# Miniprotein binders against Mevalonate kinase: the designs that were tried, part 26

Target 1, 378 residues: Mevalonate kinase, of Arabidopsis thaliana (Mouse-ear cress) (p46086)
Amino acid sequence: MEVKARAPGKIILAGEHAVVHGSTAVAAAIDLYTYVTLRFPLPSAENNDRLTLQLKDISLEFSWSLARIKEAIPYDSSTLCRSTPASCSEETLKSIAVLVEEQNLPKEKMWLSSGISTFLWLYTRIIGFNPATVVINSELPYGSGLGSSAALCVALTAALLASSISEKTRGNGWSSLDETNLELLNKWAFEGEKIIHGKPSGIDNTVSAYGNMIKFCSGEITRLQSNMPLRMLITNTRVGRNTKALVSGVSQRAVRHPDAMKSVFNAVDSISKELAAIIQSKDETSVTEKEERIKELMEMNQGLLLSMGVSHSSIEAVILTTVKHKLVSKLTGAGGGGCVLTLLPTGTVVDKVVEELESSGFQCFTALIGGNGAQICY
Short names: E, the ipSAE of ESMFold2; O, the ipSAE of OpenDDE; V2, 0.75 times the mean of E and O plus 0.25 times the DockQ between their complexes.

## First folded at step 12 (miniprotein)

Design Bz1 (at its last look DockQ between E and O 0.94; V2 from the best seeds 0.00; counts 0 for: other shape alone 5.202 > 2.5)
Fold by ESMFold2, look of step 12:
Structure Bz1 (fold): chain B 378 residues (1-378), chain A 120 residues (1-120)
Amino acid sequence: as target 1 above (378 residues)
Amino acid sequence: SEEAEKKFEEALKEAKELGDPESQIEAWLELGEALKELGDYEEARYYFSFARKVAEINGDKESEAKAYNELGEVFRKLGRPYDAEFWLAKARRIAKKIGDEKAIEEILQELKKAYEEMGK
């Protein structure tokens, strides 16, 4: 039996950082996916006593005997918890870490450890101690702030849950899960994110699971229905950053300059709300007119992010390049490097701007935003 | 379509084996081509994306150009000619750097189709 699942990455369209301070943020799915393929061996197969994980993008394979997994994580397989999402205890996480250490990861690949731990946790809690081969491929750049960890958790959980769904979609193509299964999926994916990040906000896994767009404010998530196509150029600066330090820096600036930063956060809140309204609008306003309004809001948001201190010379270099081509850009996510979003109005060709950006050492993708969430294929 | 179905089965068998990057790229390109012949452009797109990423990681410029060109055709078939232009322009730049005259001609023909679908 084989089940495939995919889940999108994400961008933050507006409101990053200010959202920590009570402002509204808007996040959206992008049509760059992480894929998980789940294969169960036939009962007569010689390898029906092992759990195998393949990271095909980097040609790595990990394999454990079921006996060894049971020894380290002694769960009763007859009481599977797939309908009752659970947190991984510190004790259990330490036991899983031993299983990961036994795989002898090369030192330069140690960053994979938390993802492998999350895989073992989700698999054993949802499926139990059954043999399988799990294959992971991703279109998302590693460590770029486009939600790769959440896309993995969502796609993996979707594949695991789908393996037990009795009413299966037959034929070619990808199908969405129903709302009940999406809610369950999102809760499990959040637990997976907790293993990787400790205290995730829930934004990344929610937008990856449900797709389209979400509005987030003070822990409250509202799903949005986009009524316009949005196409973006996404430029990866290849500059790593410390997200926690950037978030802390904004908070410290707010302590030093409380009146100024209150105004900055209020301005971002207004921008995010206006952006959400434009995207959801069903009025007679043309797509071109909506695009011009969004362009202006993105420009304003970037200026406010600069005033928060979270831009970077690499981000500013991307912005200067795209401005020469009459395109508007803003950073997405933590800033300090990472990715830059450039709005591509209807009819925009990008050969020249992409050539210039890539000649400067940046990596470019195009993406539609606000599309599908988690999907499965049998 | 019997030939396309048989190509799909053979490509799928090769793709399931964990091999060296060159073998994996070849398997995914073959799988994408078989899916394209079956008219499943969405699935073909993603196997061409897998081949693209591994080719980039391993510095295989010939396979990069081929994967970019295939992505361009698939995006055009999916009704996204502006995204097709993005990938085909990448393919052309790489093909010129490695001096692959036949690839350049094929890419330009596909790019012409993408511009026609844009209404230019």
Scores: ipSAE 0.790, ipTM 0.904, lowest interface PAE 1.0, mean pLDDT 88
Fold by OpenDDE base, look of step 12:
Structure Bz1 (fold): chain B 378 residues (1-378), chain A 120 residues (1-120)
Amino acid sequence: as target 1 above (378 residues)
Amino acid sequence: SEEAEKKFEEALKEAKELGDPESQIEAWLELGEALKELGDYEEARYYFSFARKVAEINGDKESEAKAYNELGEVFRKLGRPYDAEFWLAKARRIAKKIGDEKAIEEILQELKKAYEEMGK
């Protein structure tokens, strides 16, 4: 039996950093997917006693005997709780860490440890101790801030849950999950993100699970329906960042300049709300006019992010390049490097700007904003 | 066609079994081509994307250019000519760097189609 699932990456359109201080943020799915294939062997197969994880896009394979997994992770009859997502205990996490350590990851790949731990935990909680091969591929660059970890958690969980759904309507093509299964999916994916990030907001997994767009404010997530197509150029600066340090830096600046920073956060809140209103609008306003308003809001938001001190010379280099080509850009995520979003108005050809950005050592993607969430294929 | 289906099954088998980067790129390109021949452009896109990613990581410029060109054609067939142009332009840049004149000509033909589809 084989089940396939895919989940999209994400971007933050507005509200970075300010959201930590009570402002509204807007996040959206992008049509760059992580793919998961779950394959159960035949009982007569040679590998009928193993769990194998293949990360094909980075040419890695991990394999455990089921006996070893059972030894490390005590089976409680309560362990198979598909319908009741629960947090991983510290004890279980330590037990899983032993299984990961046994794979002898090279030092330069130790960043995979949390992902492998999440895999083992989700698999054993949802499937149990059955043999399988799980194959993962992603269009997303890892560590770029495009929600690769969330997409992994969502796609993996989708495949695992789909394997238990009896109504295998072998439909041709990709299908969305129903609302009940999406809720369950999102809860499990959130628990997976906790293993990777400790205290995730839930934004990334929610966007990846449901797709389209979300508004986030003070712990409340609102699903949005986009009524306009958006296309963006995503530029990966390939510059690493320390998100915790950037967040801390903003908080420290807010302590030093409380009134000014409050005004900055309020301005970002207004931008996020206005952006959400424009995207959701069903009025007769032209797409071109809406795009122009979004451009101005993006420009304003980038200025505010710069004022928070979270821009970087690499981000500014991207912005200067896109401005030369009459395009508007802003950073997405924590800043200090990472990715830059450039709005592509309808009819925009990107050849020249991409050539210039790539010649500068950056990586570029085009993406549709606000597309499908998690999908499965039998 | 029965021939295209057979090609797909063979390519699918190969893509499942191979583990080294070079062989995996070839298998994904073949699988993408088979899917393209079957008219399954969405699935073809993904395998070409995987081939692209691994080729980029391994510095295989020939495979990178091929994957970009294939992505360009697939996006064109999906009715996304602007995304097609993005990938085809990248393919052209690589093909020029490696001196593949044949590839350049093929890419230019696909670019022409993409521009026509844009109304340009």
Scores: ipSAE 0.807, ipTM 0.916, lowest interface PAE 0.6, mean pLDDT 92
ESMFold2 (binder alone), look of step 12: mean pLDDT 82; pTM 0.784

Design Bz2 (at its last look DockQ between E and O 0.82; V2 from the best seeds 0.79)
Fold by OpenDDE base, look of step 12:
Structure Bz2 (fold): chain B 378 residues (1-378), chain A 120 residues (1-120)
Amino acid sequence: as target 1 above (378 residues)
Amino acid sequence: SEEAEKKLEEAYKEAKELGDPESQIEAWLELGEVYKEMGDYEEARYYFSFARKVAEINGDKESEAKAYNELGEVFRKLGRPYDAEFWLAKARRIAKKIGDEKAIEEILQELKKAYEEMGK
C-alpha cells in the first residue's frame, strides 16, 4: 500500500517582528511543496522488519529495525492514539535521540537530527511499530524561512493519518482532507514543530495544513479566505541569518526608542489589517487596483522593516534589482538575509529580472500565494 | 496503456535500486516523462522537481537544463504559462552556457507556445 501527501511552504506577507510586539501579521501558503510517500511492505517482503526513511533530495537514507525502535521507545501498543495529539515527553525525546545518534549523521548534517526525531516520534505515535519506507522530498530550500520544517511535519502527518483512513476513495489526483482530519493533522503537526523549534507559534503548521492565508495577532489565529490570485517571485539571498539576534535587536531598539518603535509597530499593524481586508474583499474593485494597493503596502512595510534594522545589504540588492524592472519587493521572515518577496502583477514576465538576480548569485522561485493546504493522493 | 505501466514499473524498480545521483536523476526524468505522456502533469511535476533539485546539488548542468525544460512544459500543460516561462527561461540560460544548440531550439519552441498562451 502506498500513500502520498504534500504540504505547502509559507511566507509572511506582512507583520514581521511587529507581531512579537502585539501587531497583526498575515501569512500565506505557497505552492512549493514538501512531498511524503508512505509505503508499507508486503508481509512476504525481505525488509518487513524495518522502518526506513529516505531523503531523496539530499540522497540520505536512515533505517532501523522495528525491534530496536521498540526497545528504545517505551511505548505500549495501548499508547497508539492517533485521535489524541500529545506532546513528546523529555524522556521519550531522549530515547529517540539515541536512535538518531546510531545513524552516525555527518557533522555538517546534524541539523537533520530534529527532523529525524520528529519523524520517529510521529510515526510511532500514529502508526506504531509497523514496517514501512517513508520517502521525503521538498521543493523548498532548507533554512530559507519558507516553512520547510512545518511543511515536513504537516506532510508527514497527513500521510500517516491518511494511511489509517479506511475510505480509500481512490480519487484521481490530489485531494484535500476534511475539516475534522485537518484539525487533527494540524494538532499533530504542531507537536512535531515543538520537537524541532521548542516553542513554535503555530503559524507555520497552520498555514501549511489549511493553506490559503491566516491572520495572527497576540496568539490568536484567524483563517482567511483569499478572493484574489497572487503570484510572487521569491528570491532566496542565500545569506544565513540569526533570527534570535534579529528579534533581540528589534526588542533592544524598542527599549531605546519606545515611542518611535511603538509608532512603527502600529503602522505595521495597520498595513497587515489593510492587506487582509484587500485580499478578502469581494467588492467590484479591479484586480489591478488591488494589486497596486498591495504593492504600495509592501513598499511601506519594507520601509518600516528597514527602520527596525532587520534589512540586509543582500535584501537591498534584490530590491534595487526588482525596482529597475518596475517591481516592488519586501523581505519575508526575520530579515538579515533569507528571502525576498516580489509581487508579480498579472501579465508579468520574469525572465529578465530573474536572469539579473541569478547572475548576482541569488536563487529565484515563482509561487502562487494562498493556494491549497495539505493534500493526499492514494 | 500496458506499455506505460510496464515502463512505470521498470522505472520504479530502477529508482528504488539506484544509489548514485546520476542514476537517480535519469530514473526521475524517465518517470516524469512517462507521467507526462499519460497526462498526469502533477505527478510529472513531482519527479521533474526531484531531478531538478538533485541536478542542482550535484552541478549536473545538462540534467538541470532538461529538468527545467520539462517543468516548463508541465506548467504549460497545467495552464500556468507564466510559471512555464520562468522554468523555460532558466533552461535556456543553462543551455546557452553549456552550448547545447539543440536544447535551445526545443526550449524556444516551448517558450513560443507559452507566450501564445499568455496572449503575447
Scores: ipSAE 0.778, ipTM 0.906, lowest interface PAE 0.7, mean pLDDT 91
Fold by ESMFold2, look of step 12:
Parts: sequence; structure tokens; C-alpha cells
Structure Bz2 (fold): chain B 378 residues (1-378), chain A 120 residues (1-120)
Amino acid sequence: as target 1 above (378 residues)
Amino acid sequence: SEEAEKKLEEAYKEAKELGDPESQIEAWLELGEVYKEMGDYEEARYYFSFARKVAEINGDKESEAKAYNELGEVFRKLGRPYDAEFWLAKARRIAKKIGDEKAIEEILQELKKAYEEMGK
């Protein structure tokens, strides 16, 4: 009757922006999850002819009759291949947009439209025209650059794919998927991301699906095996940003100052590679020594990000606050606001620094880095 | 376990219907408490995280403090006393602001346990 899935958000540990210019980036899963619950109606259920989506953490519900969905986006059952991910055509996307428009979203909630469209696409393509209630809730702050869209696509697809498992027992706990199912999951999640972002790189959905960490360079994704615990304070500045404008700004600076910026990008590339090596190391180096090396690399990366022009007064305020507590921070993602990562070495207590950050209007979370990918629970 | 199963059934019935925020928060907190009593702390985390977010969005400070306190206990039970400290400190700050002396006492007891586990 019920299957649950969860998928992690992500952070960029090093290499954001410079990766657009050929440098290496390192991304990691965080143990802040998006959850999807898929409930199938009982034969006598009152809503056995409807598909319902509940965003219960913001008290929104969307519901469509199966007949209306089938009318708007008809699929031949002979072309429904859950094992063969496909792209959503522009024609189909327009049809889905009509279904979303009929739900009359309030203006301040229109940012949800692409996620609802992705839900309709993934559900109808993987499950077809069957009744269900789908509940979404997330530990991730919306619009914060922590991979919320990818976590949604991955968790939703995991729940949809898991619904066909015949041997199900409640209370088995959260289980990882095998590599074959993760590959299928990631391909479907990428198609969902395309609806939301148009031309995603594939980094966010790959990190969310597989967990742990990845290294990314020039379109090449390499999965990493973390061999150390990492704990971070994540501070949401609550400042929105224009990612495209920030990326463009870095490119323009590189045109104006080609020699200087080439050196900056090369330095970031070296930092990312060294970070990846430290995290994967199995040698006798203590966790504390590795933490000190990572701390220095994060500090250097932030300085180079500042030289790229992608910091922000809100980010610098977080950094100055954490420095008072002997903690190192760097922005993660596009910068210009968004989120800030602060390394929490073993034994670090955060009450005072969190109080100071939150009193300044920032939102804080702690997270373990490089943990589980997509998981299911029956 | 018989009482826990009855509580779970009641909480599921309430949670499955879309209701006002106060009712939703109450149902998620009850579900989280049942799983916590069963020793399934990952499932408890799931429900308490949902209650937390709904309480924050609706400005329900009493429920925020309770959700933070419950998350703190869950992370302590998961062997993560430093993350427990994070949540419990948030709970304490809110409970002090609203003057809920019973909540403050409960939070301080849980926070004391987290500090003790850090030293062990």
C-alpha cells in the first residue's frame, strides 16, 4: 500500500565556477533528504480514479482525474517502457503545462510549476494512468542551491520504480538500491531534471542517486569512495541569486584578465584534485590531520572564489562569524548568496556559532557529507 | 507495543487526511513518537522533520520547540550527540522565548544527556 523513498541533497566541496572553464569539481551528498511517499488506494477507496500530489510541508495539494490526464497526454500502453528512459517532448511538456495551469497556483507559488510538471511526466511515464497519492516533504530549504530539484527527481523515481517489488515487508528500514537499479534511476532522474533546468550537467542527480562523492571535469563524472567522516555546518543566507549572471560574470572576467584568471582556474583545479585525494586516502593519516588539510583547501578555494567575483556580503558575514569560532567556511554552488559550508572538525560544538548566525537572519543545518544515495523503505 | 500500534494507527488516519496545520503537526509528532518508542530512529526522524518544517512555516513556536527537541533525542539515539546538541540548543532558545518552563526542563535533560555522550 505504501512505499517511501528518500534522496540526499548535495554540496560542491571545491571547484564550482572553475569547472565551467575546464577545472575539476568535487560534489558530495549531504544527509539532508527529500522524501517521497507513494500510497496506492484500497479497492474501495473514494479517490480510486485520481492522482493526488501533496506538498504537505507547505500545505498544498494537487489532484487530477485519471481521465483528464489521459486526455491531455495520451500514451499508448505498448510504448510505456519504465526500463527505457525517454526525454519529454516539447509537445508533451505543453500538454503537462495545461494540467498544471488548471490547478491555479498562487503567484507566489509559481516556482513549483516545473516540479509539478516533472512529477506528472515521471509518474505517467513510469506508472501510467493509475490512481495514487504521492506525498513530498524535504529537509532541504527550497531554492537554496543544495540540489533540491535533483533530490526530488531521484526520490520520486526511486519510489515509482520500487512500487513494482513483489516481496515487501514493513520495517525493513532504509535500503540502498543495487547498481543496475541506480543506473536506471539516475537516467530517469536526469530526464526529470531536464524539465526543470533545460540543460542540466548531470552532477546533481548523479550525486543524489549514488550518494558519496563525485569528481567532475569536462563532462567526465568519476565516483569517489570517501574514507573519512566529514561533518559540515550549512548556512542558508536566504539571499537568492542569478546563477546564469554569476557564471557569465566569471567568463567576462576571464576575457578581461585571461592570464590572471587562467592561473586562478588552475589553482582551483589543483585544490579539487588534492581534496579528492585526501578524502579517498586509506593511509595512516589521522582524521584530525586530514581535517586540517581540508580546512586549508577550503580556505584557499574561498579566496579564489572571491577573486572570481562570486562571493557576496551575506557570504562574507557568515565567514566572519565562523572565523570568530576558529572555523573555516566557503560558499557552495553559484555564490552571490545561497549557502555557505563550514567544516566541523571532530568534537566541534556549534550552539554559540549557530545562535550568532541565526540571530543575523541566516538558517543553519548540520549534515554528514558523502553518505547514502537513494534509499527505499516499505 | 500494543499501545504503540494503536497510536500508530490513529496517527496514520489523521496524517493521511489533508487538514489544518495544527492537526498535521500533531499527527506527524505522534507518528514520530511511536517510531521513537519502537527504536526506529530513522523513521522517527522522517516524521519529526516533517513536523518541524510545517511548524516553522506556520510560525507555531510551541510545536517548533517540540519538534527540535524530538529531533535532538533522535540524533542522540542515532549516536550523533553533536547533531543532537544543534537541535536541542535551537529548542531551548525558542522554549525560553515563549516561557514554556516544562519544555525548558525537558530540553535541558536531553541536552545534558547529549553532553555526557560527547564525553564518553
Scores: ipSAE 0.779, ipTM 0.887, lowest interface PAE 1.0, mean pLDDT 88
ESMFold2 (binder alone), look of step 12: mean pLDDT 83; pTM 0.815

Design O6 (from O2 with F109K; at its last look DockQ between E and O 0.94; V2 from the best seeds 0.90)
Fold by ESMFold2, look of step 12:
Structure O6 (fold): chain B 378 residues (1-378), chain A 117 residues (1-117)
Amino acid sequence: as target 1 above (378 residues)
Amino acid sequence: TPEEQIEEWLEEGEEAKEKGDYEEARYYFSFARKVAEINGDKESEAKAYNELGEVFRKLGRPYDAEFWLAKARRIAKKIGDEKAIAEILQELAKAYEEMGKTEEAQELKDEAEELAS
């Protein structure tokens, strides 16, 4: 039996950092996916004693005997309930870390450790100790702020939950999950994110699970319905960053300059709300006029992010390059590196700007904004 | 090996494309592309970019096709592979036609035909 799942990455269109301080953020799914294929061996197959994880897009494979996994993570059948999301205990996480260490990752690949740990946790809690081969491939650049970890958690959980559905769906390709399963999926994905990030905001996994766009303010998530097509050029600076330090830096600046930063956060809140209103509007305003308004708001948001101290020389280099081509850009996510969004108005070709960006060592993709969330395929 | 994985995915992508399953073709070509990039396989990289261009055009996304085909063109020119350049220009011309940029499309077709001669 085989089940496939995919889940989108995300961008933050506006409101990064300020949302920690009570402002509104707008996040959207992008049509760059993480894919998970789950294969169970036939009931009559021999040598059904291993769990194998294949990261074929980076040419890595990991394998554990089920006996070794069960030895490290003993479970009680009464605690194995896919309907009841649970946190990974500190003790269980330490046991999982040992299983990951036994795979002898090279130092250059140690960034994978937490993702592999999350895979083992989610698999054993949702499926238990059953043999399988799991293939994970991702279009998302790792460590770049496009929600790669959340897309992994969502796609993996979707595949694991879908594996118990007895009624085969029609051969219609990719199908969305119903709302009840999306809610369960999102809760499990959040627990997976906690293993990778410790204290995630919940935005990334929610956007990945539900798709489209969300508005986030003070812990309240509102799903938005986009009423216009949006294309972005996404430029990966290839600069890693310390998200915790960037978030802390903004908080420290707010303590040192409370009046100025209050004004900054209020301005971002207004920008986010206006962006949400524009993309949801059904009025007669042309797409071109909406695109011009969005461009200006993105430019303003980037200026305010710079005032929060979360830009970076690599981000500013991308912005400088795109402005030569009359395009507007802003950082997305934590900043300090990571990715830069550039709005691509209707009719825009990108050959020249992409050539210049890539010749400078950056990596580019295009994406549509606000599409599907988690999907499965049988 | 990475080379074997790239070859397999390019073949599987072509099979999906022949059946009209462009989402499945996108999957295979995306990951052939990714592995080719990581391993510095410029010939496979250009082929994967060109295939992604065709797939996105077939999905009704000619501007995204332009993105991938422009990347394919730049690599094929650097390699000096005139057959590849001609193929890429023909596909790029089709994308430009779908954008309504007919004069630009014709210029690309003329260039492709000159290279094939």
Scores: ipSAE 0.864, ipTM 0.941, lowest interface PAE 0.6, mean pLDDT 90
Fold by OpenDDE base, look of step 12:
Structure O6 (fold): chain B 378 residues (1-378), chain A 117 residues (1-117)
Amino acid sequence: as target 1 above (378 residues)
Amino acid sequence: TPEEQIEEWLEEGEEAKEKGDYEEARYYFSFARKVAEINGDKESEAKAYNELGEVFRKLGRPYDAEFWLAKARRIAKKIGDEKAIAEILQELAKAYEEMGKTEEAQELKDEAEELAS
């Protein structure tokens, strides 16, 4: 039996940093997917006693005997609980860490440890101790801030949950999950994100699970329906960043300049709300006019992010390049490097701008904004 | 090996494309591309980009096709593969036609014909 799942990455359209200070943010799915293929061996197969994880896009394979997993992770009646998402205990997480350590990851790949731990936990909690081969490949660049960890958790959980769905409900091609299964999926994916990040906001997994767009304000997530197509160029600066330091830096600036920074956060809040209103609008306003308004809001938001001190010379280099081509760009995520979003108006070809950005050492992607969430294929 | 894996994905992608399963083809070509990029296999990289271009065109996404085909063309030019360039230009012309950019499409066809001569 084979089950496939995919989950989209995410971007922040507006509201970076200010959201931590109570402003509204808008996030969207992008059609760069993490794929998970789950294969159960036939009972007669020689390798019916192993769990194998393959990361083919980075040429890695991990394998455990089921006996070893059972030894490390005590099995009780509460271990297999598909319908009731629960947090991983510290004890269980320590047991899983031993299993990961036994794979002898190179130091340069130790960043995978939390992902492998999440895999083992989700698999054993949803499937149990059955043999399988799991193939995970991602179109998302790792560590770029495009929601790769959330997409992993969502796609993996989708595949695992889909394996329990009866054959009669299996359609041809990629299909979305129903609302009940999406809720369950999102809850499990959130628990996976907790293993990776400790205290995730839930934004990234929610965007990846449900797709389209969300509005986030003071812990409240609102699903948005986009009524306009958006296409963006995503430029990865390939410059590493310390998100915690950037967030701390903004907070410190807010302490030093409370009134000015309050005004900045309020301006970002207004931008996020206006952006959401434009995207959701069903009025007779032309797509071109809506795009122009979004461009101006993006430019304003980038200026405010610059005022917070979270831009970087690499980000500014991307912006200067795109401005030369009459395009508007803003950073997405924490700044200090990472990714830059460029709005692509209808009819825009990207050959020349991409060539120039790539010549500068950046990595480029085109993406549709606000597409499908988690999907499964049988 | 990475080379064997790229070859396998390119073959599976072609099979999926022939069956009209363009989403499956996208999967195979996407990862052929990614592994080729990581390993510096420029020939496979260009091929995978070209295939992605065709797949996205067939999916009704000519602007995304243009992105990949333009990348394919740049790689093919760097490695000096004139035959590949001509093929990419023909596919790129189709994408431009689908975008309603008829004049630009004709320019690309003319360039492809010049390279084939």
Scores: ipSAE 0.906, ipTM 0.957, lowest interface PAE 0.5, mean pLDDT 94
ESMFold2 (binder alone), look of step 12: mean pLDDT 86; pTM 0.834

